VH-VL binders against q9h9l3. Designs and how they scored, part 171

Target 1, 176 residues: q9h9l3
Amino acid sequence: PRKMVAIDCEMVGTGPKGHVSSLARCSIVNYNGDVLYDEYILPPCHIVDYRTRWSGIRKQHMVNATPFKIARGQILKILTGKIVVGHAIHNDFKALQYFHPKSLTRDTSHIPPLNRKADCPENATMSLKHLTKKLLNRDIQVGKSGHSSVEDAQATMELYKLVEVEWEEHLARNPP
Key: E = the ipSAE of ESMFold2; O = the ipSAE of OpenDDE; V2 = 0.75 times the mean of E and O plus 0.25 times the DockQ between their complexes.

## First folded at step 10 (VH-VL)

Design i9 (framework fv_fezakinumab)
Fold by ESMFold2-Fast, scan of step 10:
Structure i9 (fold): chain C 176 residues (1-176), chain A 123 residues (1-123), chain B 111 residues (1-111)
Amino acid sequence: as target 1 above (176 residues)
Amino acid sequence: QVQLVQSGAEVKKPGASVKVSCKASGYTFTSYYMHWVRQAPGQGLEWVGWINPYSGDTFYAQKFRGRVTMTRDTSISTAYMELSRLRSDDTAVYYCARSGTYYSDSGYRFDPWGRGTLVTVSS
Amino acid sequence: QAVLTQPPSVSGAPGQRVTISCTGSSSDIGLGYDVHWYQQLPGTAPKLLIYDNSNRPSGVPDRFSGSKSGTSASLAITGLQAEDEADYYCQSYDSSLEGWVFGGGTQLTVL
């Protein structure tokens, strides 16, 4: 596998007091940042908390949303066999109930060279917003109406490209 | 210090149901998936399914769908597997085992394992 | 029955080397999923022996090593000892089944 994509998901709160995170939007971009997938997704459980400040999800987005089971199938077809880049990507995979191979997973929240370039402690978990501002001189997640998962996926891919050669060489020598 | 303690052996008649428990200690119960794996006498390991103790979500191997139900009680860090409509070929040791996710200290590997619960189905 | 293929038995004398193969398909090992190995001593639960293809948990001696290539994985045991007599199982994840899969197991006899 040579193909690489980046993913970012938005979750809403379901279950008791909205404590469970359920998938409500997924965006996937290719290596150049072109959108391959971007859909609002209807959770199978009642939405208790839209978490709109962060997710950008509102009740109106659920009207034409793709049911979870169908969306999951579409997403997994795109991800299967590809190198998948994300930020704190284990949360996205949990929301998808999906187990991607570790050898094909790249998490920009846990790449020591990336933190080093940002003058951050190598083993710290830095936010996507911070790394993007520091390394790409770009503001993401601006405003009061929630995040754009397309914007986040694009930023994540660009961040990974800054360390891609170095990190791929490291992984070839030190397989995860 | 991480431990999984399973309930004791059960003897059941064909057609009955059995419910096996697995009590976790030494870690955050809701941060890891719990798996169930069985092993018939003299046979290999067979994966039954998983439960996410945080959400209550489950996924079962095709062979067991319609007969297995996995649940948990977060107040006592205990997972349960109930298998119904028992047949003689369900006689096996049933293990619980923990797995993580990407970037957890247990990853996708199963560690630790419970000591197993022998379920004997005979008439 | 088993999704991953292992030889049913292998044998060796003390001090020798044995290898145990584990063959999968394009939907599991061939798709990039890691292989884990478990040792099961008679009358006990399986114990993690090798994880993520080649890593050893604390307490597992260097005599045990793992490798993976293409759709297959291999467990190597060098300096064979009587205590190594056990069943060995490989494990991976299968994307088509969306579940964990095991090999049929290999019984190691130390002659």
Scores: ipSAE 0.735, ipTM 0.886, lowest interface PAE 1.2, mean pLDDT 91
Fold by OpenDDE, second read of step 10:
Structure i9 (fold): chain C 176 residues (1-176), chain A 123 residues (1-123), chain B 111 residues (1-111)
Amino acid sequence: as target 1 above (176 residues)
Amino acid sequence: QVQLVQSGAEVKKPGASVKVSCKASGYTFTSYYMHWVRQAPGQGLEWVGWINPYSGDTFYAQKFRGRVTMTRDTSISTAYMELSRLRSDDTAVYYCARSGTYYSDSGYRFDPWGRGTLVTVSS
Amino acid sequence: QAVLTQPPSVSGAPGQRVTISCTGSSSDIGLGYDVHWYQQLPGTAPKLLIYDNSNRPSGVPDRFSGSKSGTSASLAITGLQAEDEADYYCQSYDSSLEGWVFGGGTQLTVL
């Protein structure tokens, strides 16, 4: 069996009026929730909107942030060959300018058994916060200080573990 | 079905203004950016600008700043592009095109496109 | 004039493979921004052909493929067919201009 990691990224706004999302933090945890990677990342473009309320990113975090190209290389090295778990993970991959193989990707925002377990419509897209509260009885993304990508990545992994067996069997029968 | 229906062809004199409309249907109008792209006869595609239908925020290509105004009417899911002080080299087919935002799964690819509106500027 | 550079024309016989290059710079493709490709049939509006470098929308044949490396992207068409005759445009985002940019377009002729 392949090793699993969970990833969560925070983005800041660049481009016209900050409407372009650029990677500013990336956290990766292993199956047990241990942090494998957690770095602030310097976008290649000027930051217009730190989106601090949601991202938790502040200007001071960018002073010693890892340049995007370097960070991307580090992250890709970790992800290569792994099953990558995330929530709405297409956004993370988009920010990374990287696409992981679909067969090795697990998106907790698109796992019907997970929604069913949380008494949600199977085909609905539920937030990480909602699922975490419902299934793990944990509050994440609390306060006004913004998200913790480490916390979110850990929660994502824990959620997936709840349905791992069932979902992996499903995928084996129905490969993407 | 997602559709963008544009207004009809326009003929204008130099110095005049033109306002092209783009009516959206089949999706939530305020959840996607609306872009405008023009194409002069026999030439390539040129990005003019975009508008956030939700906030009304706009951003224009440098070339068009001061002459272009993008607006929207959310009540009828319609975007507008007005170009003033028209010149002969403004003669082109003007397209509206939808793209996603950070909050959508569609990303920043342009899809779909309107059928285009021919604007002819001649004396 | 276009920010992204494409060959003005390419040609191929039916069944052949053709490639269209799209060369950017350090402020667009070189920064890692995705490349999209559009097909424009004569007298029609552009249609999304490839998005995010290498993904095909529903309805686009697998004969079409996209790739990206460094400051450049490439569109490949295998098994060329008569209906593929069209103009093809690459698109990306330029950070210096803070706007989307297109290639100059490539006219594909099927011989």
Scores: ipSAE 0.030, ipTM 0.609, lowest interface PAE 5.7, mean pLDDT 91

Design n1 (framework fv_nivolumab)
Fold by ESMFold2-Fast, scan of step 10:
Structure n1 (fold): chain C 176 residues (1-176), chain A 124 residues (1-124), chain B 107 residues (1-107)
Amino acid sequence: as target 1 above (176 residues)
Amino acid sequence: QVQLVESGGGVVQPGRSLRLDCKASGFTFSDYDMHWVRQAPGKGLEWVAVISYDGSNKYYADSVKGRFTISRDNSKNTLFLQMNSLRAEDTAVYYCAKEGYYQSSAFIRYFDYWGQGTLVTVSS
Amino acid sequence: EIVLTQSPATLSLSPGERATLSCRASQSVDDYLAWYQQKPGQAPRLLIYDADNRATGIPARFSGSGSGTDFTLTISSLEPEDFAVYYCQQYDNWPLTFGQGTKVEIK
């Protein structure tokens, strides 16, 4: 019934000593992995640490980046009313300063059957990289140039599809 | 200022139970996965347990699995470690520790802040 | 489990000398590695995270380097307060593990 999308964001360090995580890129893909949104986003605060090793963000990406307020509006229009899949998705929602209903949220870092398929402890929070390698036989987040939020969102959707039927049945019986 | 304050340590006999508390302040406690790390007298650091930001995921070192239970109360900014069936080898200073920053799909599990530690001595 | 091996176990040096501490992982941990300093009776203090980033308030004489399986912590010129035990920690995979420590002591 509801449409499903997957999201992955990249953060940069802002605030004192760069300890605050601020949104700097967001990618959203549909059920089939097609890109619906992919923009660099300019934080309202000074960037102290680009965290390029993880984020893939460099100063040149900020030159024509979409201001946070505008990007947030665009992103929320896509997410509203949809089932949103992510990995540690609460971090993406924090960076967006957004509340998405738990009943429409799917977090692939918190799905016990998915961990079981990967031969991981059911209740451990496993990295996207590890689950993707184990279950899809694919290496993501490779190299030192940073991660691709498009690649991460696509992998996240594919991981969810492996457990979609059983997890949706579980949620129907055990509403959040 | 970020502060983590442990309490509940003491001397107990083997087979008994003890609960440790860790009171957090100076940051949004409900945003972070929290950990317990211990250190036996004169020895190195050993990771013990983790609990996710919302309490839904928990994971333990093999040495304590089935005996220790980690929990949290986000309304009180407090982390707990319930230690059952204590053994002499559980004697250690127990630290609560906060994860660093978050980076979406990458978990950055270094510890930027530690409590002062609370000593647990298991002896007959 | 990923085993971290620190070497040497003990470094006996004088103030002003350079200290080089090694941490080797049994398998690649990418850049998911941190270094901590611990003084007697105190909690560990974060020095370096993500292999080479200095934590807030940590003096410039501390630097980290390396990636994959081989990591180094360097103290360019030892100050009296730097004589302590140093631990590396990996966070690439569960369980989280620490090295056994390197003690930097006064000669």
Scores: ipSAE 0.798, ipTM 0.916, lowest interface PAE 1.2, mean pLDDT 93

Design n10 (framework fv_nivolumab)
Fold by ESMFold2-Fast, scan of step 10:
Structure n10 (fold): chain C 176 residues (1-176), chain A 124 residues (1-124), chain B 107 residues (1-107)
Amino acid sequence: as target 1 above (176 residues)
Amino acid sequence: QVQLVESGGGVVQPGRSLRLDCKASGFTFSDYDMHWVRQAPGKGLEWVALISYDGSNKYYADSVKGRFTISRDNSKNTLFLQMNSLRAEDTAVYYCAKEGYYQSSAFLRYFDYWGQGTLVTVSS
Amino acid sequence: EIVLTQSPATLSLSPGERATLSCRASQSVDDYLAWYQQKPGQAPRLLIYDADNRATGIPARFSGSGSGTDFTLTISSLEPEDFAVYYCQQYDNWPLTFGQGTKVEIK
């Protein structure tokens, strides 16, 4: 079968007032949840806001971070030709300045059967935190010290696996 | 600068329909989930509807479910609210609202920009 | 549905005084809470997001605090333009909900 990976990125604020989201960490896991990639990434622009409460990124993480251009190349080599799973994944692709084919993209924030299993409104865009708690009985994104992109990528893959058979059948009949 | 401009409000009779438009500028409209929030005269704020950045997910407050339809046209930077089967209790100022941003697999759905609002009055 | 209860309903103060506004959630909303200011005939204006982050352009006299179920908006020294209605909003869970508002009025 075509290989499948899950991705989660952390962004920091760059540009005017820190309103631009720039890639600062990326984690990629395989189908079984094993880490394939996990690096801090140095944006090419000045960091205005580390967004530490959410990103977990501090200035110290930037000291030995992989420069954006190099990290992007490494990440794209892992993603190309694979089914890529993420949550609100268009944000991760924007941060990577990358286009991934819709036919190979799976967004767990936009899968009605997944919300249905969680006893949530099918067409609401539910948070990864809530879906993971309801369906996997696991608390993620706990506290104020920032989120773990590894934990988020692992949770995202596990959530997709709950609907994989049904959703892949749906996509085969209704190609994106 | 970010700007949201609503239009389409007015006075209508119960049971009729009305469409509200919200024209966005100053940001990449296609990157953000968008919302409608309303406020009845002299009352507080009530969330009405959500549409995802690409239009694929739409979610509504129970009070308007089945009667209102949210939609968007990313090529025109425009958000819409089609209001059918209007009732007296739908009388309110309707605000178009831009949500904050997505960060670290979390949706930060505070509203950083609001339109000026458009008044909808449903009366006989 | 998460219910947000604001107190007091009305706060009567003079310019220069400190204002402390409360917002209590029926269940934990973590840090997913925002505060808005609304003046008559105007749209709401974002003041605070993520419980304690001051929005761009908002004066330093405004501050937010709290986490979980108990949140506070503080205005350290009221200016004439601060007399308005204030709303809290949670975005931890659906549907998105607002408090009923606290009116800060001139004594």
Scores: ipSAE 0.728, ipTM 0.902, lowest interface PAE 1.5, mean pLDDT 93

Design n11 (framework fv_nivolumab)
Fold by ESMFold2-Fast, scan of step 10:
Structure n11 (fold): chain C 176 residues (1-176), chain A 124 residues (1-124), chain B 107 residues (1-107)
Amino acid sequence: as target 1 above (176 residues)
Amino acid sequence: QVQLVESGGGVVQPGRSLRLDCKASGFTFSDYDMHWVRQAPGKGLEWVAWISYDGSNKYYADSVKGRFTISRDNSKNTLFLQMNSLRAEDTAVYYCAKEGYYQSSAFLRYFDYWGQGTLVTVSS
Amino acid sequence: EIVLTQSPATLSLSPGERATLSCRASQSVDDYLAWYQQKPGQAPRLLIYDADNRATGIPARFSGSGSGTDFTLTISSLEPEDFAVYYCQQYDNWPLTFGQGTKVEIK
């Protein structure tokens, strides 16, 4: 069996008007929810907008943050050859400037059986917060101090486990 | 500069079909979910349809389900709305709208840019 | 479906006055609320997102506040170009919905 991990990244706004999303934190957990990686990451560009309400990132977190090039290398070594689970994961891969094979990617925002179990529209993408509340009876992303990427990665792995058998069988019959 | 330009509006009879196009420029179209929003003459805004960044997921307002189809061609930076079985109540200005962004496992589905709109009039 | 109710329907004010517009949701939308300005014959323009963040290029006189079910858009001192219709929009849950609008008109 191939190893499986879950990832969640936090971005900050860089570039003109802060409209570019640059990686500023990454958390990776294993199948059991144990943390394999969790680092603040210093973007190579000036941070215009910390997006703190969502990211939880503040200026103090950048002081000892790992430079982007080094962090990217560390992260990619963990992801390579593994099944990677995420929520709207294409955004995480874009921030990492990384291509991960579709055959090894699992996106909990695009799994119709998961939405069905949550009594949500099967074809609409639901937030991680809503799916976690409906299916795991747990509140995540509470308050206005920003989200925890560790908490989000853990919730994402647990959500995937609810449909893992069914979805892996589907993918074996319908390769991406 | 971000631009969204709608086309394809016009006058059609009830029961007919019409296709709207929205040409995008000034941003990486393939990175963003897109929406159609309409506004009947003298009325407020009504969300119509959504399509994911890669076209794999779509969702519609109940009033148009089964009649309208949203699609996109990322190679041409173009969003489409195929409107079938048109009704008088579909008469509206149709706006193409760009979604905000995804941040920290949250979908921020506000509309930071809108097209100028294209008028669709359904009358006998 | 989440219903957004805006009040008042119409505000008749003079330049220099403060405008306060309300948007009430039928259930909590947390902070997933935006405000738009629309002038006759024009497309809507984003003013505020995530309840209180001003969009790029929007003057400081515009501010948003609130959370959960009760939201307010405030224009601290009306300029001539601010007389328009204002809409709130929630994006907490599907389908996405808008309020019916508040018209801010010159006396």
Scores: ipSAE 0.740, ipTM 0.901, lowest interface PAE 1.3, mean pLDDT 92

Design n12 (framework fv_nivolumab; at its last look DockQ between E and O 0.74; V2 from the best seeds 0.59)
Fold by OpenDDE, look of step 11:
Structure n12 (fold): chain C 176 residues (1-176), chain A 124 residues (1-124), chain B 107 residues (1-107)
Amino acid sequence: as target 1 above (176 residues)
Amino acid sequence: QVQLVESGGGVVQPGRSLRLDCKASGFTFSDYDMHWVRQAPGKGLEWVAFISYDGSNKYYADSVKGRFTISRDNSKNTLFLQMNSLRAEDTAVYYCAKEGYYQSSAFLRYFDYWGQGTLVTVSS
Amino acid sequence: EIVLTQSPATLSLSPGERATLSCRASQSVDDYLAWYQQKPGQAPRLLIYDADNRATGIPARFSGSGSGTDFTLTISSLEPEDFAVYYCQQYDNWPLTFGQGTKVEIK
């Protein structure tokens, strides 16, 4: 049975000058957009930059945040064996310190048919916001208060669904 | 501290080839998308090429498509620009540029760090 | 491509004066707009990103504003080291594009 989920993570800055991207929120939705997981996550290192403008993360969100190791276990349990859809998903996996099989990964930022459908260059990496507006006529990541990882995960799934048949056929002919 | 050091510039005749290198340090090179930006003498800035963190995705300005190739070796923290079929209008200082912060679903294609640049002069 | 038009081409001011630089986009770029400073013989330096966010280490006298198609870089009180060329850059869509630059020179 083919199960598909979409993931989106928010990162904060840790380490020297906050240049290390650490997981601070993770959202996972199923094929229908239902939320399977949505938690604030406490990085193992001190947060230097909350990157609130993008992440939406504030200090108050870390008060009862799930420790990284625990959250990672919960998330991996959900992802294991599933097709995982994301946008620039390598960043999410990196933050999770987890490597999902390439054959079970779908990155909507690297799907030429999706870009073509949006009248974008096929070889360009387009933002989720741009693709969502063009193809779904929906505004996401509005304002300067940070992203909603749930909203972004849902948008990612919906975008993939637009090209799912074509892309899956392509992958079948050209396994990664 | 973040450092980008370009090399390989020089004087070359039209139609010839040249390869530029950019050595990166002070950050995890393999985590960031990189760019080349050029500036003709006395002129403004022009974006040239983009390469993703793992080299799997590349994008070029129309002015260099088919002639320039961007690549990288993450094991050596080095960015490359192979320039073929050079033209006089390619004469410029070439900068390697690092992208700023990112979120998983958003690409912030501004350049928070630049190299000192290397001059490429194409003349007969 | 998205064309960025900067104005004025040259801005002649004295130290201590307020500088206002404009960048207009041919189409909306939301807030995906950056500003750079470049001095002769030097690489550009990031000043502002996301239209109004100062980069690390940038003095408070620099500020950015705007959204959509009209953007402004303001230097509240010019210091001698601020006389340079300033570029805006959009990163909303490919290809990435820069404005033609505004030269801030000493009067």
Scores: ipSAE 0.382, ipTM 0.811, lowest interface PAE 1.7, mean pLDDT 93
Fold by ESMFold2, look of step 11:
Structure n12 (fold): chain C 176 residues (1-176), chain A 124 residues (1-124), chain B 107 residues (1-107)
Amino acid sequence: as target 1 above (176 residues)
Amino acid sequence: QVQLVESGGGVVQPGRSLRLDCKASGFTFSDYDMHWVRQAPGKGLEWVAFISYDGSNKYYADSVKGRFTISRDNSKNTLFLQMNSLRAEDTAVYYCAKEGYYQSSAFLRYFDYWGQGTLVTVSS
Amino acid sequence: EIVLTQSPATLSLSPGERATLSCRASQSVDDYLAWYQQKPGQAPRLLIYDADNRATGIPARFSGSGSGTDFTLTISSLEPEDFAVYYCQQYDNWPLTFGQGTKVEIK
């Protein structure tokens, strides 16, 4: 059976006005929520906006951060051949400059049965925070210090487990 | 340099249809979730519809569900709103709206750029 | 549905005065709150996002504060060009909602 991991990334602003989203932290957890990878990552471009309210990234985190090319290689080695779970995971893959096979990708922001369990509209893209509060009775992303990608990856895996049997059967019936 | 230009507004009788277009430029359109927001004359702002970056999810205000369809063509950088079975209360200026930068696990659904708006008047 | 209630409905002040606009949410929206300015005949313009972040090109006299349910927009020294209607908007949960607006008129 294929191994399953969850990923979450944090991004900083590069490029004009700091509007390009560049990878600055990545966390990967296994099925049980154990951390397999958690590194601060130095983007190859000048950081214009640390976006600390969301990213939790500050200048000190970049001092010894792993260069992007090295970190990307490490991360892709972990992801290759695995089912990868994330929330709005297309953004994580864009920041990694990588496209994981759709058949091996699970996005908790686009799973209608998960929304239904939360008494949320099936077609609305719900936040990780709201799904986690409604379905796991946990508060994540608390405070002004930014999000924790470890916390978010762990929450994402636990959310997927709530619909895993149903959704894996759905995907087997309806290959992407 | 980001620009959103709506078109297709006009005067129409109740029960008829109208399609609004929004042409986007100055950003990678396919990276962003997009919205329609409307404002009835002399009234406040009302969110109307949402479409995800790839078109896979669509969501509507209750006032327009079943009558309006949001869509997009990422190859043409264009957002659409098909408005069927129009009613007098649909009379408004319709704005195309772009979300801010993307960030993983957080949906930042404030609107950093708006079009100029296009007026739809539904009257008999 | 999260209701945003703005107060006051109308604020009449002179240039140079401090304006304080309130937005109260019917339930917590965390920091997922934006403020917009709309001048007569124009589209809304983003002023503040994420409760307290000033958007690009917005003068320093505009500031936002608050979290949870109670938010304020402050204009530290009112300029004649600040005559407009101001809207708050929450993006914590669907449907996205706006307050009814506060009209700021320069006496």
Scores: ipSAE 0.686, ipTM 0.883, lowest interface PAE 1.7, mean pLDDT 92
Fold by ESMFold2-Fast, scan of step 10:
Structure n12 (fold): chain C 176 residues (1-176), chain A 124 residues (1-124), chain B 107 residues (1-107)
Amino acid sequence: as target 1 above (176 residues)
Amino acid sequence: QVQLVESGGGVVQPGRSLRLDCKASGFTFSDYDMHWVRQAPGKGLEWVAFISYDGSNKYYADSVKGRFTISRDNSKNTLFLQMNSLRAEDTAVYYCAKEGYYQSSAFLRYFDYWGQGTLVTVSS
Amino acid sequence: EIVLTQSPATLSLSPGERATLSCRASQSVDDYLAWYQQKPGQAPRLLIYDADNRATGIPARFSGSGSGTDFTLTISSLEPEDFAVYYCQQYDNWPLTFGQGTKVEIK
């Protein structure tokens, strides 16, 4: 694997009326799409809204979930020093309460060449679902039972690989 | 308490420019994508412009593309809409709108909070 | 562009009656649909998001249903303050679009 991983997180609603997004699942895959990490994570606060339609998380998944502090330590050990690919990845890092260097971060929602290949406006923030359908001819996030963070992380890595050469050259010439 | 307060509206002649400001409070402004939505007198709602949380991505309705510019200053919790080459059909109440929460690599672009609106009248 | 068509354009009812408002999309928007209420001189107020989730502070008499292309907003028993214009909005794809609105007025 090229010191490069893709991440996708699922959040549940905590705080007043479930308005706070708290980490409740994290999946990390390597360059080839193999799963390196996939755990349900127990938020430190009471879960008000499981957001199951989007998250795929149900109360049963919390029974043996890894406590947030422990999961965070495990995740950060995998991410540190690697190129991390994600879609709107700032939200994943926010849920992890983690800062990852911008020079090692790749956000597939903010790569103009990727949107261009999809025949989408270069500077619009496109959903993972739409980019995956346009560029990989694959339907993800199907149905009403929630999303698979493993599926999302795998799709994200595959999308990045479509523009990897072009984008890495761009970043080498224009360091962040 | 989340608040969005628009300002800068007024009466302006065709071909001129106006800048609208939207001051945000009660949430972490720099975490959210923001939008402008307008409504012509007696008509329905029309989405106008989008800006990402960090200002790096922007998108516009075809009707305003090339004339309007959306921007933000996260240090001041302020969203802007620079409106150039104004036309009579741009007459509307302009609303600043906050996007919903991000979930599972999905963007939930419903508007959980709106400003009170600021009226822009383009007339000769 | 995804077109949202609301029907009826106007719904004339009395307090206590059930209101059923329809929103149809020109193509599937999955569950990426919201409903707003707007009273004269006021900003829109979010009622329903993700097709069927009631926004905070919204009374239980408001409910949303549907998926894909066909959506419904139901007000089980109209209160005097419910007479307003209602808009649906899709956020599945760019550009974001709204329906033309349904006016719920006193009979």
Scores: ipSAE 0.820, ipTM 0.923, lowest interface PAE 1.1, mean pLDDT 93
ESMFold2 (binder alone), look of step 11: mean pLDDT 93; pTM 0.951

